VHH binders against Glutamate 5-kinase (proB). Designs and how they scored, part 32

Target 1, 356 residues: Glutamate 5-kinase (proB), of Aquifex aeolicus (o67209)
Amino acid sequence: MRIVFKIGSNLLETDEGDIDLSFLSKLAEGIKKLHSFGDKVLIVSSGAVLSGAKKLGIKEKPKDLTLKQALASVGQSYLMHLYDTIFSNYGLKVGQVLLTKDVFSKEKEERFKNAKSTLEKLLELGVVPVINENDAVAVEELVFGDNDFLAVYVSFMVNADLLVIFSSAGGLKDDKDRIIPVVEDIEKVFKYVRGTGTSFGTGGMRSKLEATRLATTLNIPVIITSKEENILDLRNLKTKGTLFKPSKRKLRNALKVIATLEEPKGIIVVDRGAQEALKAGKSLLPAGVVSVQGNFKRGDVVSIQNEEGLIIGKGKVNFSSEEIEKIKGLKTSEVRKLLNTTKDEVIHRDNMVIFL
Below, E stands for the ipSAE of ESMFold2; O stands for the ipSAE of OpenDDE; V2 stands for 0.75 times the mean of E and O plus 0.25 times the DockQ between their complexes.

## First folded at step 21 (VHH; framework vhh_7d4b_2)

Design r2 (from p6 with A61L; at its last look DockQ between E and O 0.73; V2 from the best seeds 0.00; counts 0 for: pae E 3.7 > 2)
Fold by ESMFold2, look of step 21:
Structure r2 (fold): chain B 356 residues (1-356), chain A 123 residues (1-123)
Amino acid sequence: as target 1 above (356 residues)
Amino acid sequence: QVQLVESGGGVVQPGRSLRLSCAASGFTFDDYAMGWYRQAPGKQRELVASISGSGGSTNYLDSVKGRFTISRDNSKNTMYLQMNSLKPEDTAVYYCARGVYSRYAGYTYYDYWGQGTQVTVSS
């Protein structure tokens, strides 16, 4: 069984802000036992910037990108030292893997294949890969919560059987502050992470649910739990936290690639009727298009967004952004005449992934 | 604790203007995209306008393009929606929302909303 653990910065630390060595030891012991069952384990770890700030005695949250990158370099070294030292006490070997977003690009398949081959070889050697973004050389602004998506992309890359996200929240809670043990339809639980002007912070859980929605669409189960979890139970999908079941809709590999490796070149906003039709497995028609954002060409992948701002899918367009602007709201016969085509779908159902 | 507080709603006649404000606290405002949602009675909540963390990129619902302008003042942790040439169809509760851009997913998702402010356009 192949399991990816995602460790957030807040779980790497105690309430006082010190590195939680007890948790790392518990994790190492659990991984040792999982290895004895023949399981393979990878770790996606965050917290390099904050760890670097603490090591250098910098108390304020860094705002400068160059400073953040430097702190990530310091913190990553420190974190890997801790992983290596503690895991060595359990006879485990760790391997640092730093990735950038370009690894997950269909246009750069060589990078994806090289990263995948490296991770596969590390697992074959009995090594636990410890994966993070290479923040020191990242050219884009560091985005809060992106390590949850990195964990999903890594899980896809290595064909993981389970993604486990450790969170201080311990799981997804309902409106009575109770942990929901099992989620079969993730769309129905997003209401529990909508923030209000007066409510507690739920932003970290929202990003975890967005990442989880992608993972379950890719047919990967997800567990969100706390450091109090029984590590061995996880291989049987038993948790004190929340289990998010994979989608019952088996996704073809080509659609998994669209969902992950094909970067969207724009956004098409759809109305409620179109959203329901897409959820039912139908193609996107011009009549359902509310607006088009970005500049893209025929065959490009775009994101599909509902009027609430939720990204509900991705797909390859049959028409350019300019063409869609001309045909939105038109009937099939009008589209065929205007564009001299037999196609009338903006996105055909066979080239579309719906995250609902 | 993230807090988003809308203000500036009210009752206004068609063709008039109204300016909404959203005061933000409990997070580093500059790091986040922001958006205005609205929900009319019996309708689903819809994204009306969005603005990047720097303010350099904006998007609008087609039905409000040219009439509404989103802006932000990062020194005051405040986002605005200037609504000109208001129509009865603009009647809704307007919500301020905080957005997170995911570079891996290539899109923005919204994780916090305010309590909303009512805008009513009627004769």
Scores: ipSAE 0.264, ipTM 0.612, lowest interface PAE 3.7, mean pLDDT 85
Fold by OpenDDE, look of step 21:
Structure r2 (fold): chain B 356 residues (1-356), chain A 123 residues (1-123)
Amino acid sequence: as target 1 above (356 residues)
Amino acid sequence: QVQLVESGGGVVQPGRSLRLSCAASGFTFDDYAMGWYRQAPGKQRELVASISGSGGSTNYLDSVKGRFTISRDNSKNTMYLQMNSLKPEDTAVYYCARGVYSRYAGYTYYDYWGQGTQVTVSS
């Protein structure tokens, strides 16, 4: 088995504010056992900025991007020192791999291939790759501690058999604060993470679910569990947390590319009727489009959003953003006349991934 | 603990204006996009407006474009919704929401909502 472990920043820290070395030791011990079974393990880590701040004695959370980047640099070095030190006690070797979103781009296929090759070689050598965002050079605003999607993308890259996300919550909890042991349909459980006052310790569960949805769509099972988990049990998908089963839908490779490697250039908001139609496997028609965001051209990939603000899919458009603005809400006959086109669909089903 | 508290709702006549406020606490405010949702009786909750963490980018529901303005003051951890030229169809409970932008996903999802504030537009 190939297993990806995602470790959030909050899990690397003790209540006293120190790095949780006991957890790292437990992780190392578990990975050593997994290796004995021939399993390959990758770690997606977080907490570089936080670790850097601690190392430099900075108490206030940085707001400046440049400072965040600098702290990430310092913190990442420190984190890798800890990983290397602790894992060496168990006879394990680690390798650092820092990634950015551009590595997961169809337009830059060579970068993806190179990163994949590096990870594969590390696994071949019996090394545990420790992966993190290359925050030091990231140009977009840094949101601290969210590598959930990175973990999914890494899982996709290495064809992981299982993604394990560690959480302080220990799993997905229902409205009675009970851990849901198995989730067959992730859309049915989003209702448990929408409000303020949820017993979830951090706003991080929503992020985890969003990432999990993508993973399951890509046919990767996901376990969300606590630091108290028995790592060896995970080989059998046994968990004290929540198991998210892969989607029953088998996604074509072309659609996997759309789901992961195509950068959305905009957003199309669809009405309830369209949402239901898309869920039923139909194409997106102009009549179902409520609004358009962004500037994109024909052939670009865009995100599909419902009226509630939930992203429900991605797809390649047959019309530009400007054209869609003109034809939104119109019937097919009106669209044909207005644009002098024979195309009836804004997004054809064959070029669309629905997460619902 | 993440907390969002809305204020400024009320009953107004058509054509009048209201200004909603959302006080945020429990997180680094300027790191997150924010949004306003609304839910009318018998209707689904809908995103009305959104604003990036820096405030440099905004989006609106088509039906409120030109009438509503979303803004934020990061020094006060507060987001606003200026609602002008109010219509009866704007009657709803308005919710403040925290948005999370995913660099990898390429979109913003919302993970926390306030308790909401009632806006009623009636003659």
Scores: ipSAE 0.434, ipTM 0.732, lowest interface PAE 1.1, mean pLDDT 90
ESMFold2 (binder alone), look of step 21: mean pLDDT 87; pTM 0.867

Design r3 (from p6 with A61V V100L; at its last look DockQ between E and O 0.17; V2 from the best seeds 0.00; counts 0 for: pae E 9.1 > 2, grease 25.1 > 24.2, placed apart)
Fold by ESMFold2, look of step 21:
Formats: structure tokens, C-alpha cells, sequence
Structure r3 (fold): chain B 356 residues (1-356), chain A 123 residues (1-123)
């Protein structure tokens, strides 16, 4: 089993602001046990900027981008020292891996393959990769306040069987402040994070749910839990937190690539009827298109948006943005005549991923 | 409570400029990406521009590139949209939106919206 653990900066610290060495030890002990069952484990770790600030005695929250990048350099070195030192007490070896957005780009497929090969080799050598974004150079891309999306992308890259996100919330809570133990349909639970609280930090539960929705769409189960969790139970999908079951729609790898590595070039807005048809596995027809935004060409990937502004999917278009403007609302026979084409669908179901 | 308050809209002639402001409160402003959306009469709401939490990355739809500039001042919890060379096609209600963290600025889901400010470009 391949398991990705995501550790946010707020979980890596004690309440006093020191690095939580006891949690790192608990994690190492758990990983040692998982290794004895033949499991492979990767860690996606945040906290480099904050750790750098603590090490240098800087008490103010950094605002300057260059300062943040410098603090990340200091903090990443310190974090890896702690990972290595503590994990060595359990006979574990760690390997630092720093990634940037261009690793997760279809246009630079060789970088994706090289990063994947490196992670696979580390796992073959019995090493626990410790992955973070390369904050020193990641000015424009992969700057996720919390690394929830990086963890999903890594999980896709290594074909993970499970993604575990540690959170101080301990799981997703309902309107009565009770942890929901199992979520089969993530769309039904987004209501529990609408308008939550005036106090915000990085990696809020809303953003964790967005990342989780991507992961479950990729057929990867997700657990959101606290550091009080029993690490070994997680391999059996047993948690004190929340288990998010993977989508029942099994995606081909080409669709997983569309969902992750292909940057959308525009937006197509669809009506409610089309939204329901897409959920049922049908292609997007011109009749269901309400509007088009952006300039894109045949074969480009676009986002699919409902009338309320929610992104509900991604797919490759059979027509350019200009062509779709001409044919939206038309029947198939009219489309064939107007564009002199044998293609009838704006996005064929085989080239589309739906997040609902 | 999260609040986003737009201002700076108005009626202007083609070719002139306007600067929109969005004052934010109730959250740690610099931790979030921000965006401007617009909705013209009879049309759907569309993304115009977006900006990362630090302000280091921006994106624009093609129809406004070179004319509009998005910016933010994190010390004042305020985002701006400088709109130059305005055209009648820019007439719309402009909304400030708070963005979820994402890999792709510009097409990120936005979870909080302002009330909007009207921009009218007429001869």
C-alpha cells in the first residue's frame, strides 16, 4: 500500500510554537510499523517559512516575499535535520524532495517523469521521501499557503492508495460540531464550511475539502484526522477523523492527467440540465452551453462551471471558443451544417472529468 | 465575519479610466488570492483578473490585457482594479471575490463575494 501523509504547519507546531518533536516521533514509530507490513510511505510537509522564522528569532509574521523565501531556506534545512534525526531512532532513512509547479505540467512531461522516477527509486531503496514545495523559487506557482493540493498531486504521481491529511480540526464537523466519520458524497458536506468563522489561518477546512474533492475524483481515498490518530489503523481506513471515500467513477489515466496536469484555457458555463447529464456520464452538447469565457482552440482543456459559479469539471473541447459561441444552444444537425464537421459534442464524455 | 466592500464605480465616457477598490475584513487578507468578476446585463458573471496572496502573480482575461491592472496593498487589506481605455463592452457590475488556494490562478473557485459596484461606459 502506498500512503501519503500530509502535515501542515499548524500540526507541526506545539501550542507554544515549538516544533512538535513528540508528533514526529509518533509518526516515525507508525511508519516503521507500516514498513513491516510492506507499505510505502511518503510525507508532504509544510512549515518551512514558519520554522525559519522561529530559528532566526523573527516574531512578526513575514510579509515580504523575499524574506519569506529566505526563511523557507533556513526552515527547510532545520526541518529536514529534525526529520532525519528523529526518524533515524526508528531505523528510517529520509530523503528531501523539493518540487515546483512545472513538475506538474503536461507541457513539461519529462520533469513529471523524472520526479516520479526519483520518488519511485527512493521508495525502492526503503527511504521515506519528505516532500515540500521549493519556496525559495516558487514565486508564482505551487504557492499554496498549505500544501493540500501538492499532496494530492504527489498522490497522483505515485499512484497512492491513500492520502492522509493531518488537521488540528481532527476531521470534518457537522452543524452540531460532531466529527462526520464517513463521507460518501463530498458535495453534500460543503455546506458545513460555508461562512465558517471570522478567524482564518492557512489551510482552512474549505480548501482541504476542495483538495479532497480532487483526490477522490482521482479515485484516491482521503482521511482528514488529528495528530491523536492511531497511525497503524489508517492502512485499514479506520480513523478517529473523517474518511472520504473515492468516487465510484473509475477514471482512466488520461482523464486523471486532464484533472491534474492540464491547465484550463477557459471556462464553459452550463445549465442545470447539462449539469445533471454530465453527472450521469453524458457528453456536453451545444444545447446545454450557456456561455463561454476565454480564447481557446480545438483540443484545449477548459473548466466546466455551473450557473452559480462552481467549477464542476474539466474537459477537452472539440471546438474553438469562437465556434462554440456560434453553436451554443443549437441541435446536432445545425452544428454539422454550420461547422461542416462530424463532431457533435462540445466535450466528449471520454475527454471529460466531473468533480460532482 | 468576512466582508468584501467594493467602491470606485461610476459612469464614464469611452477611453477614460476608473479605479475600483475592494476593502477586505474578517480574515487574514494576505493568505488569500483575490479576483475581480463582472456581470454585464443579460450575461453570466465572468472572471476579469486575479492576483495571488502576495501580489507576485496576476492573470487577466484576454479582453482586458494591457488595459486593466489588478493590484493589492496587504498593509491596507485592499485590492484594486485600474481600468484604462474603457469601452462600452466593459459596462457591468464588478464584484470582488476571495479565492481558495489553487495551482491555477484565474480559474480558481471563489468562496466569498462583495455586493458589486456598477461601471457604465457610455458615449
Amino acid sequence: as target 1 above (356 residues)
Amino acid sequence: QVQLVESGGGVVQPGRSLRLSCAASGFTFDDYAMGWYRQAPGKQRELVASISGSGGSTNYVDSVKGRFTISRDNSKNTMYLQMNSLKPEDTAVYYCARGLYSRYAGYTYYDYWGQGTQVTVSS
Scores: ipSAE 0.011, ipTM 0.405, lowest interface PAE 9.1, mean pLDDT 83
Fold by OpenDDE, look of step 21:
Structure r3 (fold): chain B 356 residues (1-356), chain A 123 residues (1-123)
Amino acid sequence: as target 1 above (356 residues)
Amino acid sequence: QVQLVESGGGVVQPGRSLRLSCAASGFTFDDYAMGWYRQAPGKQRELVASISGSGGSTNYVDSVKGRFTISRDNSKNTMYLQMNSLKPEDTAVYYCARGLYSRYAGYTYYDYWGQGTQVTVSS
């Protein structure tokens, strides 16, 4: 089995504010056991900025991007020192791999291939790759939760059999604060993370669910669990947390590319009727389009959003943003006349991934 | 604990204006995108407006474009919705929401909502 472990920044820290070396030791011990079974393990880590701040004695959360970048640099070095030191005690070797979103781009296929090759070689050598965002060179705002998606993308890249996300919550909890052991349909459980006052720690569970949705869509099972998990049990998908089963839908490779490697250039908002149609496997028609955001051209990939603001899919458009603005809400006959086109669909089903 | 508290709702006549406020606490405000949702009776909740963490980018649903303005003051941990030229169809409970932008996903998803504030537009 190939297993990806995602470790959040909050899990690397003790209540006293120190790095949780006991957890790292537990992780190392578990990975050693997994290796004995022939399993390959990758770690997606977080907490570089936070670790850097601690190392430099900065107590206030940085707001400046340049400062965040600098702290990430310092923190990443420190984190890798800890990983290397702790894992060496168990006879494990680690390798650092820093990635950015651009590595996961269809337009830059060579970068993706190179990164994949590096990870594969590390696994071949029996090394545990420790992966993190290259925050030091990131130009966009550093936001908590991105590494959940990074873990999914890494899982996709290496064809992981399982993604394990460690959480302080220990799993997905229902409205009675009970851990849901198994989730067959992730859309049915989003309601548990939408409200204020959820016992869920800092906004992290929603991010995890969003990432999990993508993973399951890509046919990768996901476990969300606590630091108390028995790592060896994970080989059998046994968990004290929540198991998210992969989608029953099998995606074509082309659609996987759309789902992961195509950067959305805009957003199309669809009405309830269209949402239902899309869920039923139909194409997106102009009549179902409520609004368009962004500037994109024919052939670009866009996100599909419902009226509630939920992203429900991605797809390649047959019309530009300007054209869609003109034809939104129109019947097919009207569209044909207005644009002098034979195309009836804004997005054809064959070029669309629905997350619902 | 993340808290979002809306204020400024009320009953107004068509054509009048209201300004909603959302006081945020329990998180680093400027790190998050924010949005306003509304839910009318018998209708689904809909995103009305959104604003990036820095405030540099805003989006609106078509029905409120030119009438509503979303803004934020990061020094006060507060988001605003200026609603002008109100219509009866704007009657709804308005909710403040916290958004997370994912660089990898390429979109913003929302994870927390306030309790809402009632806006009623009637003659």
Scores: ipSAE 0.419, ipTM 0.727, lowest interface PAE 1.2, mean pLDDT 90
ESMFold2 (binder alone), look of step 21: mean pLDDT 85; pTM 0.854

Design r4 (from p6 with A61V Y101W; at its last look DockQ between E and O 0.69; V2 from the best seeds 0.00; counts 0 for: pae E 3.3 > 2)
Fold by ESMFold2, look of step 21:
Structure r4 (fold): chain B 356 residues (1-356), chain A 123 residues (1-123)
Amino acid sequence: as target 1 above (356 residues)
Amino acid sequence: QVQLVESGGGVVQPGRSLRLSCAASGFTFDDYAMGWYRQAPGKQRELVASISGSGGSTNYVDSVKGRFTISRDNSKNTMYLQMNSLKPEDTAVYYCARGVWSRYAGYTYYDYWGQGTQVTVSS
């Protein structure tokens, strides 16, 4: 099995703010056992900026990009020292891999292939790759939750069999604060992370569910659990946390590329009827379009959003943003007359991926 | 602790104007997109307007386009919704929401909402 573990900065610290060496040791011991079964393990680790701030005694949340980049440099060195030192006690070798967003771009396909080849070679050599964003040279501000998406992109890149996200929440909790053990339809559980500032979920769980939707759409199972987990059980998809089953829809490689490597150029908002039709595998028709956001041309990839603001998919449009403005809400016959075209669909089913 | 507090709602006659405010605290306001949701009686909540972290990009649903203006003042950690030419159809509870732009995902998702402020447009 090929397993990606995602570890956030809050899991690297105890309740008292010390580095949680016990968890790192437990993880290393578990990985050693997984290796004995022939499994391959990668780690996506966050927390470089915060670790750097702690190491330098900076108590204020950094606001300056240059300061954040400097703190990431200090913190990344510190984090890798911890991984190397502790994992060495279990005979494990680690390799640092720092990635940038452009590795995951259709326009720079060779960067993707090179990164994939490096990770594959590290696994062949029996090394545990420890992956993070290269924050020191990132020209854009990182947002909360981006490291969860990095873990999904890495899982896609290495064809992972399982993504495990460690979270202080221990799993997805229902409205009675109980961990949901298995999720088959992720759309039905988004209600547990919607709400006011006193919602049942945490802000961090919302981003984990967004990332999990992508992973399960890519046919990758996801486990969200706590550091109390039995690491070896995970290879059997057994968890004290929440197991998110992969989508039963087998996704063509071209659609996986649309879902991951193609940047959306705009947003199309659809009504409930259209959402249900898309979930059933139908094309997006103009009648189901509520609004269009952004400026895009025929053939561009756009995001598909429901009226509640949830992004539910991505696809390539048959019409420009201006053309869709003219035809939205119209029936097929009206569209053909207005645009003098034989095309019916705003997005054809064969060029669309749905995250529901 | 993330807090979003709406104000400025009320009862007004059709054709009049209201200005909603959302005071934000507990996070670095400039780093986040923001949005206004509304929920009319018997309907699901809908996102009616959104604004980028810098304020340079805005989006609206068609039913309010040209009548509503979203804006933000990052020095005051406050987002606004100027609602002109109000119609009875605009009657709803209005919520402010914090949006997370993910460069990896390539879209914004909303993770926190305020408690809402009632807007009623009636004769």
Scores: ipSAE 0.375, ipTM 0.714, lowest interface PAE 3.3, mean pLDDT 85
Fold by OpenDDE, look of step 21:
Structure r4 (fold): chain B 356 residues (1-356), chain A 123 residues (1-123)
Amino acid sequence: as target 1 above (356 residues)
Amino acid sequence: QVQLVESGGGVVQPGRSLRLSCAASGFTFDDYAMGWYRQAPGKQRELVASISGSGGSTNYVDSVKGRFTISRDNSKNTMYLQMNSLKPEDTAVYYCARGVWSRYAGYTYYDYWGQGTQVTVSS
């Protein structure tokens, strides 16, 4: 069994502001046991910027990108020192792997293959890979957040059997603040993380759910649980937290690529009718398009968003952004006439992944 | 704790203007995209406008383009929605929302909403 553990920055810190060495020790002990069963474990870590700030005595959250990058560099080094030190006590060896989004790109397939090969070799050698975002060289705006999606992408890359996300919340809670033990349909539980009154901390649960949705769509089960979890129980998908079952829908490999390795070049907003149609497995028609964002060409992949602002899928477009702007809301007959085309679909069902 | 508090709503006649404000607290404001949602009676909640963390990028639903302007003042932890040329169809509860950009997912999802402020446009 291949298991990915995602550890957020808040879990690496104690209430006193120190690194939670007890938790790391618990992880190491658990992983050692998992290894005894022949399991392979990968860790997706966070908290590089925060760790760097602490080490340098910076109390305020950095706002400057360059400073964040520098702090990430310092923090990552410190984190790896801790991982190595603690894990060595249990006879475990760790390896650092720093990734960026560009590694997960169809256009840069060689990077993906190389990263995958590195992880596979580490696992072969009995090493626990510790993965983090390469924030030090990231050009995008750094947001203090968890690497939830990175964990999903890593899980996809190594064909993980289970993704475990540790959370201070201990699991997904319903409106009565009870942990939901099993979720079969993730769309039915998004309502519990909407609004300001949630007990889930700083919005981390929403991020986790968004990532979880992608993971389950890719047929990877996800457990969200607390630091108090019995790690060995996870082998049997037993948890004190929430188990998210994989989607019943089996995705073709081509669609998995669209879901993970294709960078969306824009957003198409669809109406309620279209959303229902897409959920039912139909193609996206111009009549169901409400608006388009971005500049993209035919053949590009775009995100599909409903009117509520929820991303509900991704797909390859048959029309450019300019063309879609012209044909949005139109009937098929009107579209054919206007664009002199035989294409009826904005996105064909065979080129689309729906997360619902 | 993340808090979003809307203000500036009210009752106005068609063609008039309102300016909504959203005061944010409990998080680093400029690290997050923000948005305005609205929900009319009997209708689903819809994203009206969005703005990036830096304020450099904005998006609007078609029905409000040219009439509404979203902006933010990061020094004040406040987001605004200037609503001009208001129409009866703009009547709704307007909600401030915090957006999270995912570089891996390639989109912004929203995770927190305010309590909302009522906007009523009627003759």
Scores: ipSAE 0.328, ipTM 0.658, lowest interface PAE 1.4, mean pLDDT 89
ESMFold2 (binder alone), look of step 21: mean pLDDT 86; pTM 0.856

Design r5 (from p6 with A61V T108Y; at its last look DockQ between E and O 0.32; V2 from the best seeds 0.00; counts 0 for: pae E 6.9 > 2)
Fold by OpenDDE, look of step 21:
Structure r5 (fold): chain B 356 residues (1-356), chain A 123 residues (1-123)
Amino acid sequence: as target 1 above (356 residues)
Amino acid sequence: QVQLVESGGGVVQPGRSLRLSCAASGFTFDDYAMGWYRQAPGKQRELVASISGSGGSTNYVDSVKGRFTISRDNSKNTMYLQMNSLKPEDTAVYYCARGVYSRYAGYYYYDYWGQGTQVTVSS
């Protein structure tokens, strides 16, 4: 089995504010056992900025991008030192791999291939790759939680059999604060992460669910669990946390590319009727479009959003943003006349991934 | 703990204005996009307006364009919704929401919500 472990920044800290070396030791011990079974393990880490701040004695959260970048640099070095030191005690070797979003781009396929090759070689050598965002050179605003998606993308890249996300919450909890052991349909549980100040959400559970949705859509099972988890049990998908089963739908490779490697150039908001139609496997028609955001051309990939603001899919458009603005809400006959086109769909079902 | 508290709702006549406020706490405010949702009786909750962390980018649902303005004061950890030319169809519970941007996914999702404030537009 190939297993990806995602470790959040909060999990790397003790209540006293120090790095949780006990957890790292536990992780190392567990990975050693997994290796004995022939499993391959990758770690997606986080907390570089926070670790850097701690190392430099900065108590306040940095607001400046340049400062964040600098802290990430310092923190990443420190984190890798800890990983290397602790894992060495268990006879494990680690390798650092820093990635950015551009590595996961269809337009830059060579970068993706190179990164994949590096990870594969590390695994071949019996090394545990420790992956993190290359925050030191990131030009976008650094927001915590993105590494959940990074973990999904890494899982996709290496064809992981399981993604494990460690959480302080220990799993997805229902409205009675009970851990849901198994989730067959992730859309049915989003309601538990919506609302006012859930005691279990450090703000990260929604991110985890969003990432999990993508993973399950890509047919990768996901476990969200606590630091108290028995790592060996995970081989059998046994968990004290929540198991998210993969989607029953098998995506063709072209759609996987749309889901992962195509950056959306805009957003199309669809009405409830369209949402239901899309869920049923139908194409997106102009009549179901409520609004358009962004500037994009024919052939670009866009995100599909419902009226509630939930992203429900991605797809390649047959019309530009300007054209869609003109034809939104119109019937097919009206669209044909207005644009002098034979195309009836804004997004064809064959070029669309629905996350519902 | 993340907390969002709405204020400024009330009962107004058509054509009048209201200004909603959302006080945020428990997180670094300027690191997150924010949004306003509303839910009318018997209808689904809908995104009304959104604003980026810096405040440099805003989006609106078509039905409120030209009438509503979303803004934020990061120094006060507060977001606003100026609602002008109110219509009966604007009657709803309005919710403040925190938005999270995923660099990898390339979109915003909302993860925390306030308790809501009632806005009633009636003659």
Scores: ipSAE 0.407, ipTM 0.712, lowest interface PAE 1.2, mean pLDDT 90
Fold by ESMFold2, look of step 21:
Structure r5 (fold): chain B 356 residues (1-356), chain A 123 residues (1-123)
Amino acid sequence: as target 1 above (356 residues)
Amino acid sequence: QVQLVESGGGVVQPGRSLRLSCAASGFTFDDYAMGWYRQAPGKQRELVASISGSGGSTNYVDSVKGRFTISRDNSKNTMYLQMNSLKPEDTAVYYCARGVYSRYAGYYYYDYWGQGTQVTVSS
């Protein structure tokens, strides 16, 4: 089976702030055993900025983007040295792969195919790819949780059978602070981490759930667990943490591409009635459209947002942004007369992915 | 405790300018994207503008492009919205919101909101 492990910055440290060599050794030992079963393993690792700051003795959190990029350069070199050194003790070979967002763009599909081919070749050679974002040349700021999404995109790229996210929380906890062992419907558990317009949100677990929601929508199971996990048990979906089962709705490949590789050109805000209809697998009709943001043409991909600001899906529009402004809120018969067309869906159900 | 406090609202005549401020505390400000939303009477909240954690990437709703400018000063933990050439349709309560951006998913989700500041554009 093909397993992606995501290692976060805070899990690269002991409680005392040192790099956690014991965890890396445990991981390497586990991966060696997984290889003996014929499994393939990839690692998505963060912590380049943190490691660079530690290496250079910088105590203040860097606020300057140029400083963050420089620290990432220093830290990435150090991280790969640690992975290579420790993994070599277990007979494992590692390969550094640095990716940028443009690898996951439909407009640059050759970049995606080249990255995929490189990862596939590394796996054929028995190498463990260690993947991170190329932070030194990134033009966008890192946001808490970005590396979790990179892990999901890598999992999609390599057709991973399982994504494992390591977290200091050890899993998703309910309102009584107990780890939930299995989640079948991820939307039902967002309440444990979701903020509202009137309540405080929560940090790191929220971003992990957002990434997990995308992964399970892509039909990839996710485990969120701690350093204390038994690595070998994970191939059997046995965990001390939380197992998130993949969506029961199997997506066609074209919809997976929409969800991952197609950058939205705008946003359509929908009302609650439309949200429920979309969840039930129906097309988006003009009557359910509240507002339109951005400039886009027929056939472009847009994000679908609810009235509370949550992105609930993506899809290809049948009408331009200007046309949707004219027809939003109208019934089918009114749309057909106004635009002299037989089409009445803003987004057809066959061209839409819903994350709910 | 995460706190977002808007200021700078008021009553102005059409064609004039206002500058809104959002003072942030209780979190590492530069790690988060920020946004301005507005809610006109009888309307739903709409995103007006957003800005990345460093300030290097901005987005605007079409109705304000060329008139409004979002910015931030990470040394002061403050986001701004410069609103020029104000129109009566800009009348709304303006809200500051903290966003988490995923450049791989292409979206923000906003998890904390301020209490809002009223902007009224009338003769």
Scores: ipSAE 0.014, ipTM 0.429, lowest interface PAE 6.9, mean pLDDT 83
ESMFold2 (binder alone), look of step 21: mean pLDDT 86; pTM 0.856

